# Ledger of designs, part 35: VHH binders against Putative pumilio homolog 16 (APUM16)

Target 1, 332 residues: Putative pumilio homolog 16 (APUM16), of Arabidopsis thaliana (Mouse-ear cress) (q9fie9)
Amino acid sequence: MANNNSFSMSTMFNTIQEILNEEPLTVPSPPSRGGYSLFHIRKAEMDIQRIFNFMTGSEDLKDDISVLDTGTLMWMASLMTSDCDYFMVITTNKNGSKTLQKLMGMSDDMDVFFFEAIMRLFIHVMTDKYASYVTIQGMRVFQQDKRELMYDQILRYACFLAGDQYGCIALNEIITDLDDPYYRDQLLDIVANNALLLSNDAYGNFVVQHVLKLRDSRCTRNIADKLCGYCVELSFKKYGSYIVERLLEAGDVPMATVVLDLLACKTEMLIRLARSEYGNFVVCKALELTNEILTADLFYGLVNRLMPYRHLLHRSPRSKIATILDSMSVPN
Key: E = the ipSAE of ESMFold2; O = the ipSAE of OpenDDE; V2 = 0.75 times the mean of E and O plus 0.25 times the DockQ between their complexes.

## First folded at step 23 (VHH)

Design j4 (from n5 with Y32H; framework vhh_6fv0_2; at its last fold request DockQ between E and O 0.45; V2 from the best seeds 0.00; counts 0 for: pae E 2.1 > 2)
Fold by OpenDDE, look of step 23:
Structure j4 (fold): chain B 332 residues (1-332), chain A 123 residues (1-123)
Amino acid sequence: as target 1 above (332 residues)
Amino acid sequence: QVQLQESGGGLVQPGGSLRLSCAASGFTFSDHWMSWVRQAPEKGLEWVSTISGSGGYTSYKDSVKGRFTVSRDNAKNTLYLQMNSLKPEDAAQYYCAKDSFYSGSTRYPFDYRGQGTQVTVSS
């Protein structure tokens, strides 16, 4: 009994989460040289290596940061951001990123250093697994003027970030956190305008899916418009099918858009889709969602096109389509 | 004028090695981060590796980690990509790209890209 683990969107999100939760390969911690109590580290004694060790050390650093004076912290911030390589080494470290995030927002003066470093290395930071969270934190805690500049960069590189393995994650987080309607709408527009491209991308599709989950009516409609005529093609693809399913679920207009594409395609293509690995879910969902009074025309349109080929659909393993068709009498 | 010229591509068997080079001119090479990107047939442009101006920081696409090594010789204005244990999936046109992040002026992460060098991996 081959457990056909239906690759549900939940599995994809879980996989992303698992990728996110994959414990960093424990680089053997350099031998714990004796825990120099941060308390004893005089400003004058702090060197680049000490700062690195401090920043990338164990999570118990929260308490240590709180005991450091503002001057020391500012000095540290300045030193960490004085060299791009050094900053990247710290920010791309899991613990370093976390520590930086904690430091951010403590002082406006300190934030200037972090802001400048982030801006200088914006794409490099945003496309890194851990460093991107530093930018996200900046978007939360920095002053408005700095955030605006960061937003401009995000907008500028939105499509690029969407197509990046880690950038797409960061972008989704940023989209979620955005509270400014202007920037939010702009970003959503970029995603929508590039929906077809992103839907066909290995990582971009996650951004489209994420945006659709936000249930922004304007954005959803725009995406539907951009994908109009391409829903059948997308439905043959693994990630494309997810997007199309999300569109079906997004409301009447997006649903209609998808269904109309299904109805407009050649019968052979529709049947092929209904029997395909991923397309069968799309067709099934379309039938399920249109089986309402207000969308009866769409439902029966699909039923009428599929019914003559019901015998072929029964041969498809676990196809619910045939079951739906069997339960329905085609109105004469 | 910024110029980037890639070389070193060729045909290799799976498991083979290649070393790509990129000669840079028209800008202060050491002041700019450099990247390798690749484009396989019918696929989009894909980022492969980046190296900082000084060479003190490097990053790689996960699929090439442990196999590829980016390096640079600032005295020679040359970027390198050592590719080991090549796989069929690595077959692509490889481009050297100049980072535009410093200038903030371009919509693209890379303001300049060379003509590329073809890498073919076939048994």
Scores: ipSAE 0.533, ipTM 0.816, lowest interface PAE 1.0, mean pLDDT 86
Fold by ESMFold2, look of step 23:
Structure j4 (fold): chain B 332 residues (1-332), chain A 123 residues (1-123)
Amino acid sequence: as target 1 above (332 residues)
Amino acid sequence: QVQLQESGGGLVQPGGSLRLSCAASGFTFSDHWMSWVRQAPEKGLEWVSTISGSGGYTSYKDSVKGRFTVSRDNAKNTLYLQMNSLKPEDAAQYYCAKDSFYSGSTRYPFDYRGQGTQVTVSS
């Protein structure tokens, strides 16, 4: 209870509070209406409105930010990060996000303000369509010590972010851009270890699909291992079926994992899957991808289970399976 | 100790409205960002809306934007969620949550402790 503050957050709040409450040494008496405190507060609000208009204005209007003097830029950085509302209103604006990204990396002293604001509001920044790219830009241009703290937060909240409409997009961008194998491998491991949960999620499935497309053999194997035994269940579901299709495409071992799951269920269940809204696409893709000499046992395992029932598959509105099975029939 | 008490749920028809309330105590309410999260049966927690400490910034999950309005009364330490044009997919137990200091034992960024309030939409 005695130790309430983090070093970075309390320092930033004190700095912002000092700027907002500064009184000029030789300021004349306030106007007849009110005290200096009210006058000072009104000036600061007018200044933030000017900064907001500048930051969120047309990108064409701000073609050359680099001609602004360093003092003006520092003052802008300090004031727009002085209040959480100011920062969020600016960074969640499309133009505000782009302008802020251009300011980041120009000065290590300015970047302190941006970094502290981002970290204070990390989850809210990362789950916004535009503000999340400010965080991504910080990971590109900030000093290494700041980037490491940001990656620690990403690792901590990866599953939460993956389940968010905009967080999943930002997380995928981070996964694509991440060059440091220490953080990349940990992030991939978190996605793989939670693959079943994420595969059933409206947004998390896109993160699982993204990491499968990276073709990282260890991550792909880990995902396949976590989903082993669940592929039939997943294939009945809208989002789960996407994952199973991506596993089929991810390499011979993940493909075998899926097909062995399909072959392990009862024939009645396999036919039900093949007739289902989403599962028919999985069964069809499994047949198409296993039709090679090295996977012939898997291919004919599926064909032998499906062929006696092909008449039930012709009535399916989405079934390509019957066409494939008919092409396997002896002409005579 | 942080306490959060939700109320205002109930049964409504599709298209109906409800206003949820959350009474907060045990912390400086105006210093903390507050959120609404919800949980449907056999599903995990889903974030719905967030409001800044001052109330000057709000955000919403896209599926509720334009239909739900989050607000707060810092003098009464109370958080609100006005829900209009309710749909069957909005049916869930609703919880209010404060932003948390990060914890080593949780990977969820919102601290919810209340009993929640049930919203049911039936046609």
Scores: ipSAE 0.597, ipTM 0.841, lowest interface PAE 1.7, mean pLDDT 82
ESMFold2 (binder alone), look of step 23: mean pLDDT 79; pTM 0.812
ESMFold2, fold request of step 27: ipSAE 0.540, 0.433, 0.389; ipTM 0.820, 0.766, 0.733
ESMFold2 (binder alone), fold request of step 27: mean pLDDT 80, 79, 79; pTM 0.815, 0.809, 0.813
OpenDDE, fold request of step 27: ipSAE 0.313, 0.223, 0.355; ipTM 0.714, 0.669, 0.742

Design j5 (from n5 with G55S; framework vhh_6fv0_2; at its last look DockQ between E and O 0.16; V2 from the best seeds 0.00; counts 0 for: pae O 11.1 > 2, unsure alone 63.4 < 65, placed apart)
Fold by OpenDDE, look of step 23:
Structure j5 (fold): chain B 332 residues (1-332), chain A 123 residues (1-123)
Amino acid sequence: as target 1 above (332 residues)
Amino acid sequence: QVQLQESGGGLVQPGGSLRLSCAASGFTFSDYWMSWVRQAPEKGLEWVSTISGSSGYTSYKDSVKGRFTVSRDNAKNTLYLQMNSLKPEDAAQYYCAKDSFYSGSTRYPFDYRGQGTQVTVSS
């Protein structure tokens, strides 16, 4: 009795909430800023606004970054990352994000500040439209030790991120950029293991689709395995149908998996799918891709099941399925 | 102690409207960004909308854009969500959430949320 502990998304979110409620890793408080005189505070405030303006200003002003000395840049980085709110304000700004991305990688010392800020605000940054690109850039330019720590966070929150409107985009970019087989495979495994859940999610489905496009044979096979028995159901859904189509295109094994699901379902369901808004594309693609000598059994299996209902399929405007079936009907 | 109390949920037909309210106490309401989040059955918590403390900045999930409107009355310490053109996919437990940041960038306020109010959309 394999306790299929269906890791409910609810459990995941609860766990994430618990994790997020865990006290942020006490990044050692920057040394207690001794008694900065009121004057220093005002100057600091003015500097904060100036930095903000600089960071969020037009791209034309960015040419000025090259004119700034390393000390100034370091100071700016320190100041920008000294306060989480301030950092978020900058990073969530379209221009601010871009400017930060340019600053990242200029100096390892500077990168420490950015890294720490990102890590403190990891979920917030990764689920923001513009701030997520700062993290992506970090994954590109930071030292390996920092990247590894970031990878750990990504892995930890992968499913959560996949289900987020902007997180899914960031995750896809990260997956694409990953050159380390260890982390890449881990991430792909997470996606594959959660393929059914993600395929039924409004944003997660994009991650599954993206991963399938990478054509990693191991991952694709794993996804196919996880979706085995669910391909028909998924095919009735808009995004699910895309996933199933991608599986059909991914190779012989994934194709066979999908087609076998189509062949195993009730005839009524198959016909319903063939006539459905999205399922018709899946069935059509299945026919098209199996119409080869090596997969003839699969092709004829589908044809034989569909042929008695050809008249119903002709009622669907622009049904390519009907056309395919007609081509098979040897005029007696 | 921070307290958030949601109300206004109920049963509506597709295309119908609801207005959710959230009464806030225990903190300076106007100083914080507030968010609405929702959780449908067997789905995870998802962000719906955020509003700034005083600047009038608002943001929305794409799927609710043009249909939902977040607002607040700082004098009453109350957050609102006007939901129009409701769809079955909008059915969920809706929560008011206090942003942990002073900046509107927090889409997932994990700091404080209320008990929630149930929205059901059924023909």
Scores: ipSAE 0.005, ipTM 0.287, lowest interface PAE 11.1, mean pLDDT 82
Fold by ESMFold2, look of step 23:
Structure j5 (fold): chain B 332 residues (1-332), chain A 123 residues (1-123)
Amino acid sequence: as target 1 above (332 residues)
Amino acid sequence: QVQLQESGGGLVQPGGSLRLSCAASGFTFSDYWMSWVRQAPEKGLEWVSTISGSSGYTSYKDSVKGRFTVSRDNAKNTLYLQMNSLKPEDAAQYYCAKDSFYSGSTRYPFDYRGQGTQVTVSS
């Protein structure tokens, strides 16, 4: 293997192919379900096609998994992972993904093939609708040494994955399952350190919202700290406003951070925010959540800034801020 | 020295078509999976499509699936993107990229070194 700065996925595949071709593998008899083939010049092509049909086929074809011997299963795992194209075509198929997930965890020796294929193709697996669940299953059933290597890749590419339509879903599933404090804290820190960028992203905002739902006080505080000074800007935006609302709900310190940001802007900006498509919901929620004894200073800070404009706020067709302000008046 | 040179962009009306090309040199082209990524003004890089070294596997972002077709000619060291039914949301600078997530050079998994080619969609 060369000691240069570049690495080729194709070079890795060629190296694996050399290992498989160095000595013939012991090949078990094919399953007897569909018939028998002895075409010597095309046996490998037929074997791949039979494995593909089995992996992607109907539930009736899958009854055979539990009765197959270990040698047959090992042969299937080796062949379907022997080429990146074979593996991706199988795992990006809905049934192929589900069938592969059933095979994972059955044997540590078999799992080596699946692990190596996943790592070889990590980014492509993690950003696919169906193949990403193969990686998630690996995080559930693989031995700890494999899981640690997978976490290293997740940490490295977390922001890229968070910005992908399917990568963000897979990342959130992994975050939910993550029990190891060493990797959990590092992943949560990466999300928090990039919270502003992710909060403005069409997919990344779902990752920020997800980690806030974990109710991890350290991560929530870190996100609030990173977004401090940006809450008004975010509240004008569709995705940013979701994040600000989640911060308001996340605890007293994140709520105070948001409300202090709102109070720090000029009154004309606060009124524009209160009347805006997304910001009105943030201001309304801030009023609702600070209307308690322990947060009365924040509540009345907002009320005092908004009350002179109560009649202007009544003209906002989607805001109940004016209703809240009206309830502060004595009828007499 | 790795070189990637994009071409084929231009101005097109909604519903129109363009074919992008990327000439590659300085590496064994057929050994690498290749991708198209794009960047709209004031937005980050967005993955569009990937093709394996042998062309046996292709993948597409959902918003372009069925409209865009990635292909390659390994004899000419050239990557292509056929773009049909173009929408205003497709307007961006398009870059070709090779897989580089084992290189350790960035936390972005695609190596895009060319100047890109501009796709503009307006009526």
Scores: ipSAE 0.644, ipTM 0.864, lowest interface PAE 1.5, mean pLDDT 83
ESMFold2 (binder alone), look of step 23: mean pLDDT 79; pTM 0.809

Design j6 (from n5 with Q5V L11M Q39R E42G L45P V70I A91T Q93L R113W; framework vhh_7pa5_2; at its last look DockQ between E and O 0.33; V2 from the best seeds 0.00; counts 0 for: pae E 3.4 > 2)
Fold by ESMFold2, look of step 23:
Structure j6 (fold): chain B 332 residues (1-332), chain A 123 residues (1-123)
Amino acid sequence: as target 1 above (332 residues)
Amino acid sequence: QVQLVESGGGMVQPGGSLRLSCAASGFTFSDYWMSWVRRAPGKGPEWVSTISGSGGYTSYKDSVKGRFTISRDNAKNTLYLQMNSLKPEDTALYYCAKDSFYSGSTRYPFDYWGQGTQVTVSS
């Protein structure tokens, strides 16, 4: 890739000194065009270090991509995707990710290089803070056949990605962007079918919460069905209690599912839940949301179970449950 | 037959250091990315760090960045994890895992695991 172009060193004295130099010959480095510029670069001058500098450099320190010729961009795409280390170093860099996203969609032929690199390294790309947005951009701008293969990978690894700190964010972005009902419904079904596992996960609970916020009635019903019988257990747990609260807010049917679970446990257990670190918030929200004419049977079901034990609930430092019970003015 | 054997675990006080090793056999070690995964008591596996086949790319979970260093010696077929400034939260069974190049070849991102080496950080 490097050539020695020392033709200008032709004087007899200088030539003799060069011949007599016992140091090993070195390959000349390609000249720099300002460190970040690929403008008018020739194929012989292209190397991976120039590509690193261009891709990871600040936007104010390099050429606008729009002024580079197609041949230069194709050479760059080919070299940066030729080695998985090259690709990952570039795409996990903040500026590298941004620059790559601008290159994607410019040429179907160039996109093949990016697509193949992303698919080869899919899990590593999707679990990185910056590289995951390269995949998201590909789903927006690649040809449909490539996008379908990427959705197949998302479906395959959905639960693994949901449990990752950056994977869950990327997955939620994909769920938000997903227009194709075939892939959208399958992805929502995977999240719902695994809702119990995800709901008690530090990152997976955010995916469950996100799909509940979509207000998709089928997905919400499926989640409620999968969590049915587990709402008390979940409500004792840090992450599980968030999900139960979101389920209470998701509509009349999921609210009823939660409240019926609460009513199905022994009164001793319900009181323990109402006094617990996380469960008290679930019970309070259940009372607040069922305190209406259409859900009066659920509301009074809870009140009748809690009222005899009001004195234990009254001693809580922030006893909103006791306040609600006080407003009823009923005998213990 | 793929074999991964972890060693170097032990008990240390907070702020201490340990160096884990993983001896690999049964495959061309330099062709594959390698990872460290840990399993804390009562929890599922948690990814810690990954290194590419050449060693040219490394990645770390945010909670260990700056404290842990992954490395490999391809001549010795050995993966390493240098763990400095250890915290009680680092207590876990640490596994060496063989990473897959093609993510579509399995529903699980790692295809082989060792039996693990225990790291315990306590006063």
Scores: ipSAE 0.348, ipTM 0.708, lowest interface PAE 3.4, mean pLDDT 82
Fold by OpenDDE, look of step 23:
Structure j6 (fold): chain B 332 residues (1-332), chain A 123 residues (1-123)
Amino acid sequence: as target 1 above (332 residues)
Amino acid sequence: QVQLVESGGGMVQPGGSLRLSCAASGFTFSDYWMSWVRRAPGKGPEWVSTISGSGGYTSYKDSVKGRFTISRDNAKNTLYLQMNSLKPEDTALYYCAKDSFYSGSTRYPFDYWGQGTQVTVSS
């Protein structure tokens, strides 16, 4: 009775609990309301609604940002970030997000407001379709100290983000943009360490696929290690099969890991996989990639296991596997 | 001690409506964002909706947008989920969840969950 440990989000949440290092990230306290006194005078010129309209208005209005003086911009930034609800309403708006991205990096002083808002609402921002780009932009333009704090948050919530519909996209973008080896490697390690969980997740699988596409040898190897023994099971699944295919393509070690799993499974399972909707591609790719001198043992191992069942494989529509097997002259 | 108690679940026909409630205690309710999460049979938990502490911001899973409405009464320490036009796919155990990161000090997005209330949509 194979305990179909149905990968549940509950497991993901539990795993997240284990990964989170005990050090309390000191989120900078929101600037004390006291600094707003100097900007009270200009409150008369733009009300909250005007700012909202400005921020969420058409791209044509964005040209007006260049006309605004630094003081006005600072005031706007302060006002937009003074209330979490208001900030979220702006940042989750498609145009608002874009406008914020433009404002970010214009001034270090302004960036403090945006940084604090992002940090306060980090998960909410990162799991939103448009707001996540504001965080991404922050990771590009903010000062190093702020970026580091943001990286810490990303690391802390990496698995959660990976499992989110929009978070996974944002995470992939961040991974791609990361230029700091320290943070990049840590993030890759988190993905690798949780490769099995993420590979079985509706959104997490995209993160694993993305990381594999980066062709980081260390990370790929780690992923292969974590998926060792699970490649056959994954190959029956649509997105799992993509991951396994990527592993096959990633190099000799990951390829060998996958092939060895194929060789180690029960014959019935292998044949089922070879005939399955997604698994057939995995098996085919394994044959194709091992058909080299250096991996001949793996190739022939697969061939020998599959050959007796060639007749079953021919019944599968568009089976390339059967074609490969037919090309193999059975030594009499 | 933080307590979250869900209610209002039941069996409804497709197209029907339910209103879930979550009674919160043991913390300053208005200071925290609250969420609804659901778990369908054989599936992992999935996020459904979130509401800010003040109630001025709400978010929804795409599949429930336009059908579900999250609200809160801070005076009553109660979270609500109005569910309209229910579909069989909405069948799940629905949990009330407390947001943990709003204060910036918490490690998990949701630090406390209720026991859940069952929603079954069946013809």
Scores: ipSAE 0.375, ipTM 0.741, lowest interface PAE 1.7, mean pLDDT 86
ESMFold2 (binder alone), look of step 23: mean pLDDT 81; pTM 0.818

## First folded at step 24 (VHH; framework vhh_6fv0_2)

Design aa1 (from y3 with Y32H; at its last fold request DockQ between E and O 0.61; V2 from the best seeds 0.00; counts 0 for: pae E 2.6 > 2)
Fold by ESMFold2, look of step 25:
Structure aa1 (fold): chain B 332 residues (1-332), chain A 123 residues (1-123)
Amino acid sequence: as target 1 above (332 residues)
Amino acid sequence: QVQLQESGGGLVQPGGSLRLSCAASGFTFSDHWMSWVRQAPEKGLEWVSTISGSGGYTSYKDSVKGRFTVSRDNAKNTLYLQMNSLKPEDAAQYYCAKDSFYSDSTRYPFDYRGQGTQVTVSS
């Protein structure tokens, strides 16, 4: 659209193809160390085109990174991060992301450029399929002060990221990798405190499921508390039912919380849940897990409300509930 | 005072097209990245597309990629969203948003201030 002063991905791609046809595919020389006559004639735009070719090219170029001099690496880092558009078109490229990840951690001075670009564009980087892994790599290899600032941004935008298709994946990777208890516990608390909102979200439910799989007892209890009173509603839904099943499996207190929610609804609603596409699995698991001597009051609470409607539950061919109820009626 | 005014929504059949506009004022439009976000009834805000200040970088939610095109006219301070091949799941209130944080909320990265424009997909 804007060809005069604007830079675009289409324009950048066409220019890169022209460079590949005219010049050898190689790492550019640093301007301060080895200017060639072509550098003196051509514009700075050609330098970024060479860097783009290097960053997005085949993986074999990545094997040569370790032999590049510090001046060349610093020049590359400075130029590719000098413009938000340059950085984004490189980092959102699959090979560009992988190559950038290899450059990160090689030099603390070079990492300043990457860190500042990531922070300037944080939400756009974190919601991209490939660029988000550049941020994840930074949290693995950057100096502690930089990592702490990045975790502050993760905490600030956690709910937004959780609701994004790629943000939720990146957030789950960060949750898995977190080894700093201060930031880990805060992030888990944010997920737990927003568990209802996230559980009803097309992508946020994956984050709630992920933190439940960590088996952190405090986080699991907090999630159970926030979902208390909503377990029936969630159990009618595809992803909500998975979360309720994970709570049932998570220990005696979360299990009791879910089962008490099931028992608190009207019998008509409980039967509709037991016959529903997703809720039947929740009710079945609740029966299975409470069928123990120490939870007999919960078990018989469910059985007593379901048994009068046993004939309707037999007409639900996807359900094991009728089989469990039949075992209560087996003659000796 | 930042102002964002969306227009161009309406009722369209599945497979149809709409072009949304957002008139911006009260800030230097070309200095800011702009986004489209949308909200369906009883759902949270969903990011749809982003365009850089220069227009040189664009990004899209996967479900709209290839069907929607974001653009801007910095001389007119106007953001656009061309929506083709519309599906029932695209029905929502659409808002344009600035990359700054002037909202009372500190945990959502887009500042949407307009009334939005409704997109409805039905036959």
Scores: ipSAE 0.578, ipTM 0.831, lowest interface PAE 1.8, mean pLDDT 82
Fold by OpenDDE, fold request of step 27:
Structure aa1 (fold): chain B 332 residues (1-332), chain A 123 residues (1-123)
Amino acid sequence: as target 1 above (332 residues)
Amino acid sequence: QVQLQESGGGLVQPGGSLRLSCAASGFTFSDHWMSWVRQAPEKGLEWVSTISGSGGYTSYKDSVKGRFTVSRDNAKNTLYLQMNSLKPEDAAQYYCAKDSFYSDSTRYPFDYRGQGTQVTVSS
């Protein structure tokens, strides 16, 4: 009956937390684990603290890392990743995250430890302000097989991550850094397929905006398709209006999609939109972008719908829409 | 079978406090990270807090930091969320969720969750 004396680093972690949290944490007395001499426990505790201090310290970490031998680095990596709590404490620390990023890629053997830790705590790491950069760095420096596994997780949870305060940032960075068309396209497809949901989300909208800025024609078209019929509603919202403006600017097909929504909505809604805080920019942009020979039908469609209400639009202090309409009323 | 049962929700005034509980069964509770998530009307599922298996690590959504405290009693297989200084924006259905990041073809990291408990904040 192998007494799996699982050395619970819980005591060590509590000590670290006590150091981190100025609140007097009553350190529960380490359970008298009978087998390790007080000396060994103290040494281990010291090592854990030393590593923590090293990782989270503000000192020129670059110089310190360079002087450490490979064995020491491996040991550190092993120790840091041996306990999930300890790993998270380091990775969620601003400096700790940075130091980890520097350690990553130094050795394939070391990277195994980091990879495993990241994978075990994937969502927790990806949704943390600082820890997410460790994953991003892994996506840059890890071996291909590890990156692929990470991509699978990213794909699996892409929609969730997009809606997370820090996950959305990490996801955008990953999308930007992706050099593999296969994974990139899949992520873009996920974003596009969930464009309506994400566009209405406090954080997801940034992912949609980001993807639109990449000017991927296929993705943009797909987003436009998914948002078809919803552009007017989105345009009343601050971030929604930005998305719709991006669609207007993205090309003829997305532009047409937006304009057709504007043309299809109730007149009252269109006028309300044109006078709204954010929607006025969308309508104005639609007029400006359609005022070309090839899209004249769309332009005049908008003009004809708006013209009877020009007087209402003039009452809006910043309305460029009224100016555009006035220019159209002058008989040649 | 994983079973999670939330309780402790109710109606409170702004500034009030609630303590949520989650009874867990069907798995080794101490071996799993646990989270609280919430869903407000017309909003998606939102992460609130996480606690490690040992309880040595905790994390919180920024908007609840300093107000909410997650804890666990592994001997009782119970997860807790102390909610203080409640705001109208905290009103939601609250769920406890088992960490399932690697186990199933789940699309969401918190698919293993209970039926939830309703928290209402109203003057």
Scores: ipSAE 0.682, ipTM 0.890, lowest interface PAE 0.7, mean pLDDT 88
ESMFold2, look of step 24: ipSAE 0.532; ipTM 0.813
ESMFold2 (binder alone), look of step 24: mean pLDDT 79; pTM 0.813
OpenDDE, look of step 24: ipSAE 0.603; ipTM 0.853
ESMFold2 (binder alone), look of step 25: mean pLDDT 79; pTM 0.814
OpenDDE, look of step 25: ipSAE 0.516; ipTM 0.806
ESMFold2, fold request of step 27: ipSAE 0.458, 0.422, 0.435; ipTM 0.773, 0.757, 0.767
ESMFold2 (binder alone), fold request of step 27: mean pLDDT 78, 79, 79; pTM 0.801, 0.807, 0.809
OpenDDE, fold request of step 27: ipSAE 0.571, 0.000; ipTM 0.845, 0.234

